# VHH binders against Sushi domain-containing protein 2 (SUSD2): the designs that were tried, part 18

Target 1, 195 residues: Sushi domain-containing protein 2 (SUSD2), of Homo sapiens (Human) (q9ugt4r445to639)
Amino acid sequence: RLASAFGDPHFVTFDGTNFTFNGRGEYVLLEAALTDLRVQARAQPGTMSNGTETRGTGLTAVAVQEGNSDVVEVRLANRTGGLEVLLNQEVLSFTEQSWMDLKGMFLSVAAGDRVSIMLASGAGLEVSVQGPFLSVSVLLPEKFLTHTHGLLGTLNNDPTDDFTLHSGRVLPPGTSPQELFLFGANWTVHNASSL
Key: E = the ipSAE of ESMFold2; O = the ipSAE of OpenDDE; V2 = 0.75 times the mean of E and O plus 0.25 times the DockQ between their complexes.

## First folded at step 13 (VHH; framework vhh_7mjh_2)

Design w1 (from v2 with Y109F; at its last look DockQ between E and O 0.98; V2 from the best seeds 0.77)
Fold by OpenDDE, look of step 13:
Structure w1 (fold): chain B 195 residues (1-195), chain A 124 residues (1-124)
Amino acid sequence: as target 1 above (195 residues)
Amino acid sequence: EVQLVESGGGLVQPGGSLRLSCAASGFKFRSYAMSWVRQAPGKGLEWIGRIYSGGSTSYNPSLKSLVTISRDNSKNTLYLQMNSLRAEDTATYYCAKGRWTFTSGTLEFTFDYWGQGTTVTVSS
């Protein structure tokens, strides 16, 4: 099942719910206790090619870890307009290689603007540059049913519970923009949990 | 052609240390995870550990305290440092090239090439 986040930023949950959340900060896109999968994203104002900062926010970095796997962060490279990849907080160079066998994951970089991450669980991420921001797609196998939470929702074929707070409280469909903002803010990454 | 050539084996006394090397060629060494595997006489293969392309390592819990795996990508060489060797560590040690393989919806690590091995004998 596929979920995505892109633009300023627009979210499509695993169960197909659409919403926009323009908070600035680091947020939990996905957590799954099943494999201890964590996907986090940083939302910031973007920098346009002319050097002007955008009014809205978008994803500028995505970090992923599953269990005791390596930690991979993909972020916008302000200097080149492409992607920068960090492995366990160290910048990787892909001048000589386009893929890596990492602990608990397979990492590949294409054309300097797309990164694919395959996790041992079968979960997959694709991060790409789209304008001044990142686009993120997360693909989960069926075994993750009922086992996800975060901004990308609960994967259970029930869109009515996609706005689930970390407390477990479910906001109803048709939640107001103000409440959706609070929903997004509710999934702020705490400093100690930041990848 | 992929080649893996182990070296450094020999006779060592109990409590001694030994560093094995594996010279790799014929593939992009730095991109691949490399493993050490051993086989004692009359026993099956035992996985020792693995070092991934990024430098992270994973070890057999039974051997973790006694072994350290490292790599030098500039030399296309894999290393196995063994300390406090015991008679039970007598075996032929193999370096193995592996890769993540996506099978049945999950990533599985598979070995696709092996060296000829180097023999380590721990004896007083």
Scores: ipSAE 0.864, ipTM 0.928, lowest interface PAE 0.5, mean pLDDT 94
Fold by ESMFold2, look of step 13:
Structure w1 (fold): chain B 195 residues (1-195), chain A 124 residues (1-124)
Amino acid sequence: as target 1 above (195 residues)
Amino acid sequence: EVQLVESGGGLVQPGGSLRLSCAASGFKFRSYAMSWVRQAPGKGLEWIGRIYSGGSTSYNPSLKSLVTISRDNSKNTLYLQMNSLRAEDTATYYCAKGRWTFTSGTLEFTFDYWGQGTTVTVSS
C-alpha cells in the first residue's frame, strides 16, 4: 500500500485519507514496530531568492532507518537544485555511481532529482523534488497491515482510525482543520528519537 | 569479466596477525557489498562478514572479535585484518561479490562471484 506527502504539505494516508498540516519542525511520517521501521520528515518554510521565508511550509528533508540499517537522509540541495543524500550523516557523491548496496537497504539515485530506497523488509520510499519542497511516497507490503503509526496513518483498510494520536486516541472522521493541527503536532519528533 | 583475486595468505604463528587483500575488477566495486568467506580443511564454508558500499559492516558473531573488514574504493580492494590467530583459523579465505535482490516481497542478499582463495596456515 502507498502513502504520500507533498506540496504544502499535503498527506495521503495508506488508507486514502487526505489532510494538510502546515507545521514547522520534524515529524513522524511512519513508525512500524514489526520491522522497527522509522520515517521522519522536516517541514519548514521555503526560502525566497531574497532570503525571506514563504508563508506556507513544505517538506525539505526525509530520513529513514529500519532496525539497525544504515540511516539515509534525503534533503533539498542548496546550490544545485535537486536532492542531496546523506548516509549516516555524511554527504554522498553520485558522480561515479548511481546505486549502492547499503546495510539493510538498496539506494538508487536518478539525476539528482529522484531517490529510491528499498528496505530489507520490502518497504520502499521514493523522494523527488516538487518546486521548493520534496515529494515523498512510501510503499508498504501487506505484512505491515495493522502495524503502522504516524502522519501517514494506520494501515488497516479502515480510514476511520487514520488520525490516531500518539496516545492511542482516535480523532473522528471529518475532523476540523483545528483538530487536524492537533493530529499533526502530536507526531512531532522529540530530540531523543530524531534520526 | 568479473575477477576477484585474493592475496596475503601464508604461514603465521599462533597469536599472530595477517591482512588479506582482494583485488576486484570488471564491475563497479564501490556500489557493491563485499564479503569474506573461509573454508577450513575438511569443513564447510563459514561466512566471516560483509562490508556494505557505505562502509558499514556485519560480522559472523563467532568471529567478530578476531576480524576487521575494510575496503578502499579508490584501489578497488577489499581487506580482511585477522588478529590473535589460532590453529583453528587455518583455512582457505575467499572474497565474494553479491548484491541485494528483491525476492518474494523482501530484499535478499545473494552471492554471484567469488575468487580462487588464499590459504592461511596457523602453526608453530
Scores: ipSAE 0.541, ipTM 0.830, lowest interface PAE 1.7, mean pLDDT 82
ESMFold2 (binder alone), look of step 13: mean pLDDT 81; pTM 0.791

Design w2 (from v2 with W100Y F102W; at its last look DockQ between E and O 0.94; V2 from the best seeds 0.75)
Fold by OpenDDE, look of step 14:
Structure w2 (fold): chain B 195 residues (1-195), chain A 124 residues (1-124)
Amino acid sequence: as target 1 above (195 residues)
Amino acid sequence: EVQLVESGGGLVQPGGSLRLSCAASGFKFRSYAMSWVRQAPGKGLEWIGRIYSGGSTSYNPSLKSLVTISRDNSKNTLYLQMNSLRAEDTATYYCAKGRYTWTSGTLEYTFDYWGQGTTVTVSS
């Protein structure tokens, strides 16, 4: 099942719910206790090619870890328009290689503007540059049904519970933009849990 | 052609240390995780540990305190440092190349190439 986030930023949950959340900060896109999968994203104002800052926010970094796997962060490179990849907080160079066998994951980089991450569980991520922001797609196998939380929703073929707060409280469908903002804010990453 | 050539084996006294090397060629060494495996006389294969492309390592819990795996990508060489060797560490030591394979909807690490091995004998 596929979920995605793109633009300023628009979210499509695993169960097909659409919403926009333009908070600034670090947020939980996905948590799954089944494999201790964690996907986090950073939302910031973007910088256009002409140096102008956008009025809205978008994703500028994505980090992923599953269990005791390596931690990979993909972020927009400053003033280059490309991607920068960090492995366990260290910047990687892809001048000599375009893919890596990492602990618990397979990493590949294409043309400096797209990163693919395959996790041991079968989960997958694709991060690409789209304008001044990142686009993120997360693909989960069926075994993750009922086991996901975060901005990308609960994967259970029920779109009515996609706005589940960290507490477990479910906001109803048709929630107002103001309440959706609070929903997004509710999934802020705390410093101690930041990847 | 993929080639893995182990070296550094030999006779060592109990309590001694030894460093094995594995020279790799024929593939993009720096991109691959590499492993050490050993086989004692009359026993099956025992996985020692693995070092991934980024430098992260995983070890057999029974051997973790005695071994350290490292790599030098500029030399295409894998290393196994062994300390406090015991008689039961007597074995042929192999370096192995692997790859991630898709199996039943998950990624699993499998070995696809092995060296010829280097023999370590721990004896007084």
Scores: ipSAE 0.874, ipTM 0.933, lowest interface PAE 0.5, mean pLDDT 95
Fold by ESMFold2, look of step 13:
Structure w2 (fold): chain B 195 residues (1-195), chain A 124 residues (1-124)
Amino acid sequence: as target 1 above (195 residues)
Amino acid sequence: EVQLVESGGGLVQPGGSLRLSCAASGFKFRSYAMSWVRQAPGKGLEWIGRIYSGGSTSYNPSLKSLVTISRDNSKNTLYLQMNSLRAEDTATYYCAKGRYTWTSGTLEYTFDYWGQGTTVTVSS
């Protein structure tokens, strides 16, 4: 099953729920204890022509690790207009290679504007440039059913529990914009858990 | 044509050290994970460890304190450093190349090419 985040961040959960969350900072897109899979993203406000921040935000980086795998971060490369990939916090060069066998994952890069990551569990991540922000897609095999948490929701073929907080409390369908922001803020990454 | 050629084996006294090399050709060495495997006389294969394209390693827990795997992408060469050798480390040592494959819904690392091996004998 597929979930995605794109634009000023518009999210489509694994069970198909749509929402927008205009937070700023680092957030948990996905945690799955089954394989110790963690996907985190950074959201930043946009800038207007007069240099002030707008309330709209978008994704500028995403990071992934599964178990004791290598840690990969993909972020906007503002000097080149494409994507920059970091392996264990070190920038990679794709001048002499377009793919790598990493610990616990397979990484490939197409044309400097699309990065694909395949994880040992069968999970996949695809990152591309979308205007001033990133577009992120996450594909999970069926074994992750009922094993996911975070902004991309709970994968159980029931979208009514996609807004599950850390506490286990489920926000009901028809959640107000204010409560939806609380859901997003509830999944904030703290320094100790940051990838 | 993929070629893997081990060297550096020989006779070593107990407690000694030895560094094995594996010269690789015929593929883009820097993109692949590389492994060492050994086989003691009359025994099965024993995995030693793997070094990934980015330099991360994984080791057989029983051997982790005794060995170090490294690579030099500029020379297309894989290394195995062994220290404090004992008679039980007598074996033929192989380097191996593999690839990730999609198998039964998971990404698994599978060996596809092996060297001919180099023999290490630990004896007085």
Scores: ipSAE 0.608, ipTM 0.853, lowest interface PAE 1.2, mean pLDDT 82
ESMFold2 (binder alone), look of step 13: mean pLDDT 82; pTM 0.792
OpenDDE, look of step 13: ipSAE 0.873; ipTM 0.933
ESMFold2, look of step 14: ipSAE 0.492; ipTM 0.806
ESMFold2 (binder alone), look of step 14: mean pLDDT 82; pTM 0.790

Design w3 (from v2 with S53T G54S; at its last look DockQ between E and O 0.81; V2 from the best seeds 0.00; counts 0 for: pae E 4.8 > 2)
Fold by OpenDDE, look of step 13:
Structure w3 (fold): chain B 195 residues (1-195), chain A 124 residues (1-124)
Amino acid sequence: as target 1 above (195 residues)
Amino acid sequence: EVQLVESGGGLVQPGGSLRLSCAASGFKFRSYAMSWVRQAPGKGLEWIGRIYTSGSTSYNPSLKSLVTISRDNSKNTLYLQMNSLRAEDTATYYCAKGRWTFTSGTLEYTFDYWGQGTTVTVSS
């Protein structure tokens, strides 16, 4: 099942719910205790090619770890408009090879603007440059049913519970924009948990 | 043609140390994670550990304290340092090239090439 986040940023949950959340900071896109999968994203104002800052926010970095795997962060490169990949907080170079076998994951880079991450669980991520921001897609196998939390929702074929807070409280469909903002803010990454 | 050639095996006393080497050819060595596995007489294959393209390593928890895996990409060589060897470490040691593959919808790591192995005998 596929979920995605893109633009300023617009979210599509695993169960197909659409919403926009434009908070600034680091947020939990996905947590799954099944494999201890964690996907986090940083949202910031973007920088246009002319150096002007965007009015809205978008994703500027995505980090992923599963269990004791390596930690991979994909972020917008400063001033180049491309992608930069960090492995355990160190910059990786893909000048000589476009793919790597990492601990618990497979990483590949295409054309300098798209990164694919395949995890040992079968989960997958694709991070790409789209304008001044990143787009992220997360693909989960069926075994993750009922086991996901975060901004990308609970994968269970029930869109009515996609706005589940960290506490487990479920906001109803049709929640107001103000409450949706609070929903998004509720999934702020704590400093100690930042990848 | 992919070739993996282990060397460095032999007879060693208990408590001794040994470094095994694996010379790789026929593929872009630096692009692949490499593993060591062993097979004791009359027993099944046992995974020892793996070194990834990043240089990070993963070990069998039962052997972690006794082994260190490293690589020299400039020499296309994989190494296995073993310390404090015991009689139960007697086995044929293999280096193996791995790859990620999808099996039945699940991503898993598999070995696609093996060396002929080098035999280590720990005996007083």
Scores: ipSAE 0.022, ipTM 0.421, lowest interface PAE 3.7, mean pLDDT 90
Fold by ESMFold2, look of step 13:
Structure w3 (fold): chain B 195 residues (1-195), chain A 124 residues (1-124)
Amino acid sequence: as target 1 above (195 residues)
Amino acid sequence: EVQLVESGGGLVQPGGSLRLSCAASGFKFRSYAMSWVRQAPGKGLEWIGRIYTSGSTSYNPSLKSLVTISRDNSKNTLYLQMNSLRAEDTATYYCAKGRWTFTSGTLEYTFDYWGQGTTVTVSS
């Protein structure tokens, strides 16, 4: 099953729920205890041509680790407009190769603007550039059914519980924009869990 | 043509140490994880460990204290450092190249090329 996050930023959960959460900071897109999979994203304001920040935010980085795998971060390159890949906090060079065998994952880069990550569990991430921000897609195999949490929702073919908070409390379908912001903010990454 | 050539084997006394090398050619060594595997006489294959392009390693838990795997991408060479050797470490040691494959909904690492092996004998 597929979920995505893109734009300023717009989310489509694994069960198909759409919402926008215009937060600023680092957030949990997905946690799945089955394989100890963690996917986090950073949302930041865009920069206008005059150097000032927009009020809206979008994704500028995404990071992933599964179990004791290597940690991969994909982020917007500061001045080039493409993508930059960090492996365990070190920038990777793709001048002589476009793919790498990593611990727990396979990493490939196409044309400097599209990054694909396949994890040992069969989970996959695809990251590309979308305007001033990232577009992120996450694909999960069937075994993750009932095992996901975070901004991308609970994968169980029941969208009514996609807005589940850390506490386990479920916000009902049709929640207000203010309650959706609380849902998004509820999944903020703190320093100890940051990838 | 993919080639993996192990070297550095030989006779060593118990308690000694030895460093094995694997010279690689015919593929983009820098892109691939590399593994060491051994086979004692009359026994099955025993996986020793793997080193990824990141420099991260995974080891057989039973051997982790005895071995260190490293690589030098500028020389296309994989290394195995073994310390405090005992008679049970007598084996043919192979380096192996593999790749990630997608099977049954998972991404699993499988071997596709092996070296000819280098023999280590631990005996007094």
Scores: ipSAE 0.189, ipTM 0.650, lowest interface PAE 4.8, mean pLDDT 81
ESMFold2 (binder alone), look of step 13: mean pLDDT 82; pTM 0.790

Design w4 (from v2 with S104G G105N; at its last look DockQ between E and O 0.96; V2 from the best seeds 0.77)
Fold by OpenDDE, look of step 13:
Structure w4 (fold): chain B 195 residues (1-195), chain A 124 residues (1-124)
Amino acid sequence: as target 1 above (195 residues)
Amino acid sequence: EVQLVESGGGLVQPGGSLRLSCAASGFKFRSYAMSWVRQAPGKGLEWIGRIYSGGSTSYNPSLKSLVTISRDNSKNTLYLQMNSLRAEDTATYYCAKGRWTFTGNTLEYTFDYWGQGTTVTVSS
């Protein structure tokens, strides 16, 4: 099942719910206790090609870890407009290689603007540059049913619970923009858990 | 053609140390995770550990305290440092190339190439 986040930023949950959340900060896109999968994203104003900042926010970095796997962060490169990849907080160079066998994951980079991450669980991520922001797609196998939480929702074929707070409280479908903002803010990553 | 050539084996006394090397060629060494595997006489294969392309390592819990795996990508060489060797560590040691393989719904690490091995004998 596929979920995505793109633009300023628009979210499509695993169960197909669409919403916009443009808070600034780091947020939990996905947590799954099943494999201890964690996907986090940083949202901030973008920089246009002319050097001006965008009025809205978008994803500028995505980090992923599953269990004791390596930690991979994909972020926008400040100078080139391309992608920069960090492995365990160190910048990787892809001048001589386009893929890496990492602990608990397979990493591949294409054309400097797309990164694919395959996790041992079968989960997959694609991060690509789209304008001044990142586009993120997360693909989960069926075994993750009922086991996901975060901005990308609970994968269970029930769109009505896609706005589940960290506490487990479910906001109803059609919740107001103000409440949706609070929903998004509720999934802020606190410093201790930041990847 | 992929080639893996182990070296450094030999006779060592109990409590001694030994460093094995594996010279790799025929593939982009730095992109791949590499493993060490051993086989004692009359026993099956035992996985020792693995070093991934980024430098992270994973070890057999039973051997973790006694072994260190490292790599030099500039030399396309894999290393196995063994300390405090025991008679039970007598075996043929193999370096192995692997890859992550998608097997339907999961990503599994599989070996696709092996060296010929180097023999380590621990004896007083």
Scores: ipSAE 0.869, ipTM 0.931, lowest interface PAE 0.5, mean pLDDT 94
Fold by ESMFold2, look of step 13:
Structure w4 (fold): chain B 195 residues (1-195), chain A 124 residues (1-124)
Amino acid sequence: as target 1 above (195 residues)
Amino acid sequence: EVQLVESGGGLVQPGGSLRLSCAASGFKFRSYAMSWVRQAPGKGLEWIGRIYSGGSTSYNPSLKSLVTISRDNSKNTLYLQMNSLRAEDTATYYCAKGRWTFTGNTLEYTFDYWGQGTTVTVSS
């Protein structure tokens, strides 16, 4: 199953729910205890080509780790530039290679603005540039069914519970913008759990 | 024409140290994870460990305290440092190349080439 986050920022959950959450900060896109998979993203105002900031926010960085794998972060190199990839908080160069066998994952960079990550579990992450922001897609094998949490929702073929809080409380259908903000804020990354 | 050539083997006393090298050619060494494997006389293969393209390592838990794997991407060379050697570490040591492969719903690292080996004898 596929979920995505793109634009300002628009989310499509694993079960197909659409929403927009215009937060600022770091957020949990996905946690899956089955493999200890964690995907986090940073949302910020973008920088337009004329140097001014956008009025809304979008994703500017995404980070992933599974179990004791290497930690990979993909971020905008500048507000209007290409992508930068960090391995365990150190910037990588792709001038002499376009792919790497990493601990617990395979990393590939295409065209300087598309990054693919395949995790040992079979989970996949694709990151690209979209305007002033990142576009991120997450693909999960079926073994993750019933094991996901975060802004990308609960993968269980039931979109009505995609707005599940940490407590297990489910926000009702027809969620207002105010309740979507509470959902997003509920999944804020704190410094101790930041990748 | 992938080639892997191990060197640095020989006779060493118990408690000693030894550094093995593996010269690699015919592929883009810096992108691949590289592994060490050994085989004692009359025994099966024993995986020692792996070093990934970014420098992270994974080790056989039973050997973790005895070995250190490193690489020099500018020289296309893989290294195995062994310390506190024991008679049971007598073996032929191979370096190996592989790649991540998708097997069903998981990625596994599989070997596709390895060298002729270098023999280490720990004696007396």
Scores: ipSAE 0.540, ipTM 0.827, lowest interface PAE 1.6, mean pLDDT 83
ESMFold2 (binder alone), look of step 13: mean pLDDT 82; pTM 0.801

Design w5 (from v2 with S35T; at its last look DockQ between E and O 0.96; V2 from the best seeds 0.76)
Fold by OpenDDE, look of step 13:
Structure w5 (fold): chain B 195 residues (1-195), chain A 124 residues (1-124)
Amino acid sequence: as target 1 above (195 residues)
Amino acid sequence: EVQLVESGGGLVQPGGSLRLSCAASGFKFRSYAMTWVRQAPGKGLEWIGRIYSGGSTSYNPSLKSLVTISRDNSKNTLYLQMNSLRAEDTATYYCAKGRWTFTSGTLEYTFDYWGQGTTVTVSS
């Protein structure tokens, strides 16, 4: 099942719910205790090609780890407008290689603007540059049913519970923009848990 | 053609140390995870550990305290440092090339090439 986040940013949950959340900060896109999968994203104002900052926020970095796997962070490169990839907090160079066998994951970089990450669980991520922001797609196998939470929702074929707070409280469909903002803010990454 | 050539084996006394090397050629060494395995006489293959492309390592818990795996990408060489060797560490040691493969919706590590091995004998 596929979920995505893109633009300013617009979210499409695993169960197909659409919403926009433009908070500034680091947020939990996805957590799954099943494999200890964690996907986090940073939302910031974008920098246009002319050097001007956007008024709205978008995703500027995505980090992923599953269990004891390596930690991979994909972020916008400030100077080039392309992608920069960090492995365990160190910047990777893809001058001589386009893919890497990492601990618990396979990393592939294409054309400097798209990164694919395959995790041991079968989960997959694609991060690409789209304008001044990142586009993120997360693909989960069926075994993750009922085992996900975060901004990308609970994968269970029930869109009515996609706005589940960290506490487990479910906001109803049709939640107001103000409440959706609080929903998004509720999934702020704590400093100690930041990837 | 992919080639893996182990070296550094030999006779060592109990408590001694030994560093094995695996010279790799014929592929982009730095992109691949590399693995050490061993086979004692009359026993099956035993997994020692693996070093991934980024330098992260995984070890057999039973051997973790005794072994260190490293790599030098500039030399296309894999290393196995063994300390405090015991008689039970007597075996032929192999380096293996492997990679993650996506099969049937899961990511699995697979081996595709093996060296000829280097023999380590621990004896007083």
Scores: ipSAE 0.866, ipTM 0.930, lowest interface PAE 0.5, mean pLDDT 94
Fold by ESMFold2, look of step 13:
Structure w5 (fold): chain B 195 residues (1-195), chain A 124 residues (1-124)
Amino acid sequence: as target 1 above (195 residues)
Amino acid sequence: EVQLVESGGGLVQPGGSLRLSCAASGFKFRSYAMTWVRQAPGKGLEWIGRIYSGGSTSYNPSLKSLVTISRDNSKNTLYLQMNSLRAEDTATYYCAKGRWTFTSGTLEYTFDYWGQGTTVTVSS
């Protein structure tokens, strides 16, 4: 199943729920205990082509690790356009290769600045540039059913519980924009859990 | 065109050390994970460890205190450092090339080339 985050930032959960959340900071997009999969994103104001900051925020970086795999971060390249990839916090060059066999994952750069990551579990992550921000897609195999949490929602074929807080409290459908902001802020990454 | 050539084997006393090399050619060495495997006389294959493109390693837990795997991408060479050797470590040591493949919804690591091996004998 597919979930995505893009634009200002617009989220589509694994079960199809749509929402917008204009936070600034680092957030949990996905946690799945089944394979110890963690996906985190950084949201901040973007820089438009004319040099001014956007009024809202969007994703500017995304990081992933599964179990004890290598840690990959994909972020906007500030000076050159496109995407920059970090492996265990070190910038990679794709001048001499377009793909790498990493610990626990396969990494490739395709179609210009599209970055694809395939995890050992079969989970996939695809990152591309969208305006001043990233577009992120996450694909999960069926075995993750009932095992996900975070801004991309609970994958259980029931969108009514996609807004589940850390406490286990579920925000009901029809939640106000102010309450949706609380959902987003509830999934803030603390320093100890940052990738 | 793909070739893997191991070297550095020989006779070693218990407690000694050896460094094995694997010279690689015919493929983009720096993108691939590389693996060491051994086979003791009359026994099956035993996985030693793997070094990934970025330098991360995974080891057989029973051998972890004995071995260190490294690579030099500028020389297309894989290394196996072995220390504190015991008679049980007598074997032919092979380097191997493989790749991640996506099969039935998961990534599976498969081997496609092996070297001819280099023999290490540990005896008193």
Scores: ipSAE 0.536, ipTM 0.826, lowest interface PAE 1.6, mean pLDDT 82
ESMFold2 (binder alone), look of step 13: mean pLDDT 80; pTM 0.775

